# VH-VL binders against C2 domain-containing protein 2 (C2cd2), part 6

Target 1, 194 residues: C2 domain-containing protein 2 (C2cd2), of Mus musculus (Mouse) (e9q3c1r45to238)
Amino acid sequence: EPDELRRRESDTLLSWILTRDSWGNQWQAAWVTALNYEAEKRGGPLRLSFQKDPRPQSLQLTVEKVSSVVKSTQEKVVICHVVGETLQFLVSAGPASATGSECQLYDVHLSPFHLKVEFHMEEKREDIQIRWSFTHVPETAIKIQPQAPGEKQALGVNMLSEALEDLFKHLVNAASPSVFLSTKPTQVKEAQSL

## First folded at step 1 (VH-VL)

Design I5 (framework fv_inotuzumab)
Fold by ESMFold2-Fast, scan of step 1:
Structure I5 (fold): chain C 194 residues (1-194), chain A 121 residues (1-121), chain B 112 residues (1-112)
Amino acid sequence: as target 1 above (194 residues)
Amino acid sequence: EVQLVQSGAEVKKPGASVKVSCKASGGTFSSYAIHWVRQAPGQGLEWIGGIIPILGIATYRRKFQGRVTMTADTSTSTVYMELSSLRSEDTAVYYCARSQGYDDYRPFDYWGQGTLVTVSS
Amino acid sequence: DVQVTQSPSSLSASVGDRVTITCRSSQSLVHSSGNTYLSWYLHKPGKAPQLLIYKISNRFSGVPDRFSGSGSGTDFTLTISSLQPEDFATYYCMQATQFPYTFGQGTKVEIK
């Protein structure tokens, strides 16, 4: 069970977060929110809508602490490298004018992934911000597969598949997902990245 | 009856940019890709890149990355290819060509008439 | 890049002859979908290229049945069973299995 934010030590906090069953949902929701934000910010004739994969995912993470910076007794920044086996998402892709029939669903897999996770802790705000992004030299492979149970692809050229892969790679690298945790038991929120 | 009509011949100086248009008429505009192919004098055909007009998504051959840009104006059914930092070896006939939008159908089935771009001082 | 090589670079033929042009790729053109995206084009000076054959052996609309394609993996052939006057041209194969798309260097069919 979570002991909430009683522990403010970096290693204990990281351990607490990563061992909570609820964190998996918060992690995936934060990614979906950030990716949708970047897709909408891009604009253009293509609409992409990211959504959670309802299938259970096993988060097998290896954590290596890179650095920590203590700005004051109430302000800390902890930076960790996190390596994971697989992340997966569902993406609906189609023209901006599409009302459903022109949209095609894709399975998107990121494997393996290397993340830089920043824990920004500031007691006076009663919030702890957790942000993550890819490292400067990611070894992440992006694989995109259309879902095809009975549906005919509206677009379906190999250019589209490769262009979508490049676009998704750009969106994933641009995304800055974050989670805000409160020191108060009733103040837990997810926020879209800027 | 699908037809692709390109803009007229261009003469440019080294270092300049050229923008060639390709207007589609006949048929439906919405689910195909437009590719650009060039042929230098005495040489064979060379693929430059392609764009899916309704999505605004383009992909380029690595050799042209940073020099080529492909755009589409769906309101006029027109695709553009802009090539910058021109050199004499860019002198060629530039063709646009269509590919239908199904994954198992990738040939260039209709072609524009070609645009001669001459790079000379 | 996938290299595509045609053979011969040129040939001389007479009307009525059977003409064979070969295209060889540096690696297999079988796509993960099971399809092979190898196409053939006819090109005449001053005119745009024209599609003849796609996916190895499928004739494009309006293409005469004297044109046929065959092959698999890395070796492909275009055959013209009985050459006609309008068939004197340069022929190109193209692979579209992998980016970048690549053309063969061309085969010129000339009057004997």
Scores: ipSAE 0.000, ipTM 0.472, lowest interface PAE 14.7, mean pLDDT 75

Design I6 (framework fv_inotuzumab)
Fold by ESMFold2-Fast, scan of step 1:
Structure I6 (fold): chain C 194 residues (1-194), chain A 122 residues (1-122), chain B 112 residues (1-112)
Amino acid sequence: as target 1 above (194 residues)
Amino acid sequence: EVQLVQSGAEVKKPGASVKVSCKASGGTFSSYTIHWVRQAPGQGLEWIGGIIPIFGTATYRRKFQGRVTMTADTSTSTVYMELSSLRSEDTAVYYCARERDYGSTYYYMDVWGQGTLVTVSS
Amino acid sequence: DVQVTQSPSSLSASVGDRVTITCRSSQSLVYSSGNTYLSWYLHKPGKAPQLLIYKISNRFSGVPDRFSGSGSGTDFTLTISSLQPEDFATYYCMQATQFPRTFGQGTKVEIK
């Protein structure tokens, strides 16, 4: 049987998050936090550190489908599948023993990308936890290049970065970013008179 | 199928500039570097440079530094190569070609544009 | 720059002949992963170049099985086991292991 109302609720939740003024910054911060967590957890001789990209970016997300709705008496989980045009950020890479001065800075783009987005709601909680992860990382979607390349570095990175691409793919697949968004509207009290 | 479609032939005077376009038809430049390669009459293939359209990052062979500029317009899936201060030695057929940046097939040019003849003469 | 040299510069052959073209690089083309990024292209006047072989020996999709590649390190060979009329062309090897991408000077296969 069709569950049209729950499907519309799911679409409305995604539209709501995408139109919030703060969401773009929270979205990128959550990615950076999750990726740094996975990089540190993995360890190894190469250290990656992810940074927020200060450049403006267009965030275009479209809903492909609503995959499921899970409900209990106290908790509701709504799951949506979405596709994005591009996701960008900065990453520095260097030896595990290095400080920032010994690291090379790279631009990273994912284009396109597919996400499973989960909305977690509790009856008595005044916010929604939004968690997302890749349903599949396309083999052909990841581009990594030095931020300030000369003619030798920019094209050389394609040859030297096979291991870096594999590491990044691992980190992206492992990352599970999340944010908490308040459902409370802004309240304005009437001006008081003398 | 994906095709790369280039702009038409150009005739230029020495000292002028030429701008050649390369448009993806039936696909996009996502996940690809676009290279520019030329062939002067009676000569072999010569790599000029490449651009990664999504980054806007271009690199050029040292010989062309200061004279070549590569740009991309991702909204129209079009890459441009502009060569300035033209000399008679720049007379050549100019090709664009794609190379996948990520995935199992690395570092070869699988789809090529039809070529653009640029003639430099007074 | 890595220099890539082909031999011979030209050869004359007849339909049905076995043709071998050699490509030599000034330094090893083996990348740290063990992969070697050497490819072969066919080029005819008035046409765009066409990919034949990549990573030394892998035939590109749709390329006839008479074309084969071999080699390692600095020495590479393209072989056409039985030359066909459409194979009279100029052949180029290209290395992508080191910046910049460099092509050999070309080998012209002409009708005898």
Scores: ipSAE 0.006, ipTM 0.498, lowest interface PAE 12.6, mean pLDDT 79

Design I7 (framework fv_inotuzumab)
Fold by ESMFold2-Fast, scan of step 1:
Structure I7 (fold): chain C 194 residues (1-194), chain A 124 residues (1-124), chain B 112 residues (1-112)
Amino acid sequence: as target 1 above (194 residues)
Amino acid sequence: EVQLVQSGAEVKKPGASVKVSCKASGGTFSDYAIHWVRQAPGQGLEWIGGIIPIFGTATYRRKFQGRVTMTADTSTSTVYMELSSLRSEDTAVYYCARVGSPDYSNYEGWFDPWGQGTLVTVSS
Amino acid sequence: DVQVTQSPSSLSASVGDRVTITCRSSQSLVHSYGNTYLSWYLHKPGKAPQLLIYKISNRFSGVPDRFSGSGSGTDFTLTISSLQPEDFATYYCMQGTQFPYTFGQGTKVEIK
């Protein structure tokens, strides 16, 4: 029965990792880091800076497909395809020439979204590296809106948001966020404030 | 398209062991679980167990626990099922089959493709 | 273990007949991914089983449209709308929702 227990443990490990209280914060931080890296690397006439959304976010993921690949005698990779209802980011946008000056802030929403999530395990490590990416993002799933716009302000800003949608789609498709998670159980901690 | 090719028929004495091979070709070996199913003469299909390559773990039906061992050799894209302490009631055609679908789950669900089957006869 | 019972054990039919085979599980077969892993197979002596239907009602690639599956919860049905000569065989349902995987006892479709 040990082999049956190990099979159940692998299924529960995926659920455990994806439902951890710390997962949403680590996932959002990894996305921000990866998107900023791709934005800086691309360059161009517009400067984009992604930020953590300080507003509470609900993150729920469902697993659709699981597969695996053996990379070597010491490395295993499990690939999961997951679907989520909504994810959101804050992004500031402005001319590339305007370094350090205030830029327009936008809310970016993706709904629905599909991810390929890779769990990288190494024989001698006590943690798992989790990497994920969008395999395909439909244009209709992307919405970019200015924060708290007035009607007259919204006209010009909405025209700019259309110009930013293709750029955001490119950055999202290029980004490869990752985190390292301990496989050991952790106690629920009180939220830390700064 | 993945194909599964099994080793040839075996005749064994009671108390012996038999090792049947199942070679995958035409696809990515490690992306799918391989399970074993048998059919004794005049009986229906019976699931024996399966192996999950990435974790190196196998799951067996309780009645075979301690007598069956499943292993995989990724270098040759081959899965083996070894059944020991053979009895006359182990006489059956043994099939390997891939479990899962590219669209849903590579470890669960349904069987396709199947190997051609290996007849194992246990007689004195 | 999830028990799967299939009925009838055998039936006699003629070419062109509508054939219905039923499969009942001892408990619900909804998997953790929201899918119901009930499948149907055609088996002929000397050949490997052949997948016909997966996830209750999805016809596998290359399977003729005379084969259809339906059901929910614990009750499932395979229907052959117009039996052909090549359809005389034994049919099995299988649950792949939890270990151990279990097959029905089989239904033999014989020429009348």
Scores: ipSAE 0.000, ipTM 0.444, lowest interface PAE 18.3, mean pLDDT 75

Design I8 (framework fv_inotuzumab)
Fold by ESMFold2-Fast, scan of step 1:
Structure I8 (fold): chain C 194 residues (1-194), chain A 122 residues (1-122), chain B 112 residues (1-112)
Amino acid sequence: as target 1 above (194 residues)
Amino acid sequence: EVQLVQSGAEVKKPGASVKVSCKASGGTFSSYAIHWVRQAPGQGLEWIGGIIPLFGTATYRRKFQGRVTMTADTSTSTVYMELSSLRSEDTAVYYCARDTGKYQLPYSFDYWGQGTLVTVSS
Amino acid sequence: DVQVTQSPSSLSASVGDRVTITCRSSQSLVHSEGNTYLSWYLHKPGKAPQLLIYKISNRFSGVPDRFSGSGSGTDFTLTISSLQPEDFATYYCMQATHFPYTFGQGTKVEIK
């Protein structure tokens, strides 16, 4: 039936992306790119620069609800709503006037997080576009803390936290990360050995 | 040019299972659905089901559900159709065929395998 | 399931004849986006079926122009304007608008 088909398709697409070895890195890079774009666009009194987090992270997403499957002659879009336990970012924050010396690294955690995920499939393309955005932002707890507390970062940390949280909430809500994933088989290169 | 090559003829006893392969070459394998169609002696063409290799997602005609399983190996560009609990009425030529549309967009079957005769006899 | 019925079940013809085969579906094959997914296939004993026409009237690559398709909604026709020796075969229509995909029962074109 229609609902069973929607559920099956969304489960299959999520399993496909979550089992790819490269997905964790592509997911993180897409977030960093989208958040930095929104931060630069704003140009406010605070400067945020999102960094790639070198620490290992496992991404676990559960399908909460399948919203729709849209189909036309040339394209198919599968939309689902997912929930995750914790989403983590590494960000450098400081005054916009800073030359880098006034900036400090912070860990930002969102828990839980809800996303609308769209899988865009076009007949003429050999890749699938995955696009996502936040939902239920007011229900998400945001925790921001210095990565390495020290004497220099103690100055102003409490004065920046409220403005930093408001700015981050706005950036997260505005961000629209996406990734194009190839549907071609991974090419295996034969290693020349004796 | 896209080509589908199937495994050879099989003779099976009632109650056994058969696994037929279909190897694709000359085009994009994973994104196109591969369907299975059979023709029993003196009868017309009957659609069994299809699979999109990229996703591993298979859909079967209701009358074969529980007896048929379709799988894909993207590393060898091969699709398999396994039919279990064989009956004499399953004696047929089995064809694999590629759907013209990507991701199960409904169009038509543009390229076909040569066929595999499966005989079920006591 | 959407039923697809062909007529006639068989016909006898000579080389050079005009042949018409009809296909009728139990419900409309117009998809919600406006396309109609009806196709025609040629099948000979011992050979794989081959696609002739897709989306009612579009000729597949390499198919001779003597083959043409027409129709709308529930009634469709395959026409062979001047039958050639290689055209003696069984012809099938197929609908792919509704799942499951369904074939007509076939029309055998025999030598007169």
Scores: ipSAE 0.006, ipTM 0.579, lowest interface PAE 9.4, mean pLDDT 81

Design I9 (framework fv_inotuzumab)
Fold by ESMFold2-Fast, scan of step 1:
Structure I9 (fold): chain C 194 residues (1-194), chain A 124 residues (1-124), chain B 112 residues (1-112)
Amino acid sequence: as target 1 above (194 residues)
Amino acid sequence: EVQLVQSGAEVKKPGASVKVSCKASGYTFTSYYIHWVRQAPGQGLEWIGGINPSGGSTTYRRKFQGRVTMTADTSTSTVYMELSSLRSEDTAVYYCARDLGYDFWSGTYGMDVWGQGTLVTVSS
Amino acid sequence: DVQVTQSPSSLSASVGDRVTITCRSSQSLVHSYGNTYLSWYLHKPGKAPQLLIYKISNRFSGVPDRFSGSGSGTDFTLTISSLQPEDFATYYCMQATQFPYTFGQGTKVEIK
């Protein structure tokens, strides 16, 4: 069975999700939910809260490797590895004991980022479950910038960088962000703003 | 309504290049592969290659490798096929066609929507 | 590359006749998912090809039920149960189980 057939399967699914009207919102919401869950579970000296970034983001992903396609009479699972150029989050960070005034808002970028993506389809279901996790998180890929410029958080930035790297490493093989997307033909995605 | 509309007929000299366009409408452009198929006079249908408009990834039939280039412009929902180093044997009607590929459960492949065709004539 | 061969290359028929066209592949077309991506197209001069049947036996939307497909492995058949005037055309099978996609040579159905 040629790898190009599996790649075609993966490319088709990936391009489909990127063009769904609900994709951008569901993708960001799933990330925020998973990141906040891991932040709370991990604990530590910093309080981290992830927020959906209201600014438009590039949602282009590229298949770099297809791992498997498995089909039975009741389910079909397509697994692929994808790479994206930039993944952006808003993060509120402060000491674990902090209340609003001690927390600062940061722009956090991962560039590039690598995901393992699973598409799970069931016979006669009208949706697809999409799950993903980091395959690895290179240290040099994490960029952090305070939303409010100043030198007040100079000491906190190193702690935040270390905490984020630790958090992202825990998302490798951890509980995956997940969405269910309807396969109904009339659902279409408007072009995203740049 | 789902449709593919191609550019008009071209007359080229041997050694020249031709670029044919295929404009999609009525569906999500980046969700479907687009294939190019030709038919030379008195001959059958021949698959040239295909493109995924989402990432621009392409697959070409071996005999066209190095002479064919397929590109996609998502802002205009248009796929292009450029064929270089034209020979008289390249005289044909060129079609673009959408891959079925939307039935994710079955992974159905085939060509359901076709452009009207573009006649490319290569003559001195 | 998977080669696809059609038989016959041409045939003469009258309206109301039962017509059978055969398509044979050089290799099994069964995909690892258990599906066989063998499709049939109708082509008339001056018109774009038209999908009739996909995955061996599934009639495409809007295609009359006089068209049917059957087969398995390497041997496939398109049947027209009662030929109509609009059915005089060239028919092509195509495999999409692997790249490159390959078409049969075509079968021309001519008026007797």
Scores: ipSAE 0.017, ipTM 0.534, lowest interface PAE 6.1, mean pLDDT 82

Design P1 (framework fv_potravitug)
Fold by ESMFold2-Fast, scan of step 1:
Structure P1 (fold): chain C 194 residues (1-194), chain A 123 residues (1-123), chain B 108 residues (1-108)
Amino acid sequence: as target 1 above (194 residues)
Amino acid sequence: QVQLQQWGAGLLKPSETLSLTCAVYGGSFSGYYWTWFRQPPGKGLEWIGEISHSGSTNYNPSLRGRVSISVDTSKKQFSLKLRSVNAADTAVYYCARGRYDFLSGYHNWFDPWGQGTLVTVSS
Amino acid sequence: EIVLTQSPGTLSLSPGERATLSCRASQSVSSSYLAWYQQTPGQAPRLLIYGASSRATGIPDRFSGSGSGTDFTLTISRLEPEDFVVYFCQQYGSSPFTFGPGTKVDIK
């Protein structure tokens, strides 16, 4: 039946991506790029800089809903709604005027989270565009922790954490990370930027 | 080869706090969820919770009010604390490495395991 | 929480025979989110199968897994003396991760 066929198609796409050596780097780079773009665009008294986390992350996803849209004989979009338990980011935060010791590195966790993931495929292109965004952001709990708490903890950590959380919620809600993956084995454009 | 070794006090009185530590030898400490399980005598396994290299934790809801897991990345160790123990907490406790893929939980299973620690709660 | 039931509770067979062990979930589990473990009494569990059907490194080919949805099976094609131990299924498709109560494979 159609729903089972769509589910198999999404599983095939996920399996293909999962078997690519560069996927983890592409996923991280896309998040870092999108979040930094939104942070720079917003400006303000707090400066956030998202960084590639060299630590592989536990990313447990369950596919809730799959749909597909054939836009033409040459273009198809597969949309997956996925839910996960925890998503993790590494971010440097400090006053916008600061350079150096006033900036602190934080681990930021989102739990739970919902993503809408779109796979855009075109017949004459050997690239697949993957774009995703959060849904239900207001229902997501955010936990922020200094990465080196014993050494560089400062007075006012709670107030900074609240301001950081509010800004992070805005950035996450605005971000729309995307990746272009080549079906050719020798080309992964975004891996080079990470 | 990655090997897990665990230790801690095995005999407790009711209301005391259980404290166990697991050390990771060989391999990478980052990139995994480090996990605690328990197994009451003659029964099945129960997942307690897990912690990442960065300190992100997930706990079994049944134990969330009593359990905390911490990590020491410099020593490649992680520790379990279970507060207010009673006779129902008598079990063999195991630490284990959680394996996963980056995009999904399709490959999340547990290997290797520590040797186990028998914890007995008695008056 | 997904509850797993295993049947039979005890399976009595002779060396060389085929063993078929069942694991049933109270809710649908993706086939990629189920694992099987072997446990000798007094020892830590040993991973046999993950993703419902993939053998773990070093596991003999006499062990195979199958199933999807709510019904999963572990098959041991020809029992060896060391296989007469306890087997557990585990789901990791949703938190909390849960285990079945185990099936004991006994010598007849």
Scores: ipSAE 0.000, ipTM 0.415, lowest interface PAE 14.2, mean pLDDT 77

Design P10 (framework fv_potravitug)
Fold by ESMFold2-Fast, scan of step 1:
Structure P10 (fold): chain C 194 residues (1-194), chain A 121 residues (1-121), chain B 108 residues (1-108)
Amino acid sequence: as target 1 above (194 residues)
Amino acid sequence: QVQLQQWGAGLLKPSETLSLTCAVYGGSFSGYYWTWFRQPPGKGLEWIGEISHSGSTNYNPSLRGRVSISVDTSKKQFSLKLRSVNAADTAVYYCARLPYGDYEGVAFDIWGQGTLVTVSS
Amino acid sequence: EIVLTQSPGTLSLSPGERATLSCRASQSVSSRYLAWYQQTPGQAPRLLIYGASSRATGIPDRFSGSGSGTDFTLTISRLEPEDFVVYFCQQYGSSPWTFGPGTKVDIK
């Protein structure tokens, strides 16, 4: 019952977010920023640099579980666990000492993916903070492919691939992207779905 | 190896609904976006929309209010419906596939044979 | 919407000559999502080049692509009789996916 009400509320919030013109760009930018932050923080023999994927991602999210926490009369957090079909990332990878000429571009897919999404709301604030993180990254669901298949640049082939996958798993588990969205309505004549 | 075959009624009156189907033979249905394009006689190609095997859709905003694309994963088919047609919708319609990322290339590599759709009074 | 412009609209050449076809985008396009297609009248487009410079499977080595940002080029090093058809560039990195108007390669 209460869970059903919370689910309906989170579905409304997700629908509102996903129908905003800027959401796809904000979603991608938040992921890239958070992943690059974690990559730089970790260090090590491999360097990963995440790039905005120029192909737009169409997000279809299914709500699996909803909960809420009332922190005060003026603060509310809605937490929902969602599953999506596919996420795609562009990543440049190479040795930590590498220049652009030594780096290889990779296409990374996660299918399916599970996120914990938190909506932080305050009374009299015009913004909602949305924060998300992976609750579970399935081992078998991560696929990393070089942008130039059949490889033009061979760089420690097998060891690099395994280390790259392990590093990627670490980075996505550590990343916690967030955005602040205004609750004010956009121009209705320019509305466009994601 | 992989082949797309399309069919549907090619002669329509204004205000009718266009319905075309594309079937995938000889390959996997998952891992691709299944796409519709059209080409008016003597003009360039226009993208209509796409659908994943799971049913996620993305439409050209110019056609959004009139277009729906659906998928039947058990039959490996996807279908286009375009409502309220008029003479401007006269075109050859093509189905095509786009692989996810780099898995089998990154462009529309396999196309259906095309279906001429004529809208006349 | 990204608008693609192709030039020239018609290119008149003889078999054995080199053809250079231009595609210009109204704003920057990732080369990863720039493709070239060949179309024979009455047939579906045939993929020639993807990722601005990679030849599709089965495409002869006389076809090559280059470019980045807003300027892309398709080159046919030595025209064969079957190459006198229409060529389109396409971007599919920014929705909606768009095509150029085409360049017709015509025999002199």
Scores: ipSAE 0.000, ipTM 0.424, lowest interface PAE 20.0, mean pLDDT 77

Design P11 (framework fv_potravitug)
Fold by ESMFold2-Fast, scan of step 1:
Structure P11 (fold): chain C 194 residues (1-194), chain A 126 residues (1-126), chain B 108 residues (1-108)
Amino acid sequence: as target 1 above (194 residues)
Amino acid sequence: QVQLQQWGAGLLKPSETLSLTCAVYGGSFSGYYWTWFRQPPGKGLEWIGEIDHSGSTNYNPSLRGRVSISVDTSKKQFSLKLRSVNAADTAVYYCARTQVTIEYDSGTYEYYFDYWGQGTLVTVSS
Amino acid sequence: EIVLTQSPGTLSLSPGERATLSCRASQSVSSSYLAWYQQTPGQAPRLLIYGASSRATGIPDRFSGSGSGTDFTLTISRLEPEDFVVYFCQQYGSSPFTFGPGTKVDIK
């Protein structure tokens, strides 16, 4: 049936993406870029600055729902709803006027997380555009913890953890990260002839 | 000083669930990752997974689907459950504290294990 | 995953000699995220070196690490009796973290 065919197709796409070199780096960079854009756009009395987490982490996604939309004979979109166990960010948090040691570094975890993932494929394009957005579900817990060993805690920031969680929720819901992935492994672009 | 003490059933039959607990004495429980490893007789270590005080986990993909790590922050304990064991799961299991040092400006980090439990020999036989 | 191989599997030397242990990765280990551990049979591992070349607290200066990319070395400049144990390398540059099978340092 069509649902089975679409599920196999999305499983193949996700498997391919997760086995690509540098996917983890591209995933994190896209999130950091989108979150920082939304944080800067929002403004306000509290500032969050998202940073690339240099530590490796496994990314495992489970597909829950698949649909596809044919926009034209040359353009196809596959939409997947996926679930992950834990989504983790490194974030510097403090007052908008804060500098130096007044800002604190935190690990922010969302568990579990749900995403709507869109794969955009075009005939004659050598890449796939992948866009995703956070889907809020009541089960998702947000936890904020100082990450750097031996880091001093600012009592004011600790007392405002609820406000930081609310701000983070707004930013994650607004973010729309995307990447372009090549469908070709590697090949010589220029001709070898003169 | 920090000390890790572990306990749990060491003799299991195939298809049973392994359950081990590690308790942390001294020091802060928050701000660290707490990790499980195993070492089959005569072989190297295998990283099983980690958990922080908030319950956020990362697992070795080879064991995902059978492994679960949980935390009780009030007791400063974390526990490993491994479902559907077989003879290949026979190993000494260790808990450990993960030490992380991150230099965010350069994007570099250090990630190592500085305190370990005494180890628990788990034998799966029938 | 990155597979680590260690050579030799067993190294037979006398006290006072220099030991050189090799660890080779199947893929380049980014930023030299490589550690070395020492393990006495029946005991938990002990951290010796992290970041390929940084000694852990309390580790004697006879232990040193070097290397980058796919090839890493642990050197013990002058073996003491307590050094005749097993040594493991570990990478933390990509998940899952992986360990080598170990090199056993035996007394001749």
Scores: ipSAE 0.000, ipTM 0.508, lowest interface PAE 13.1, mean pLDDT 78

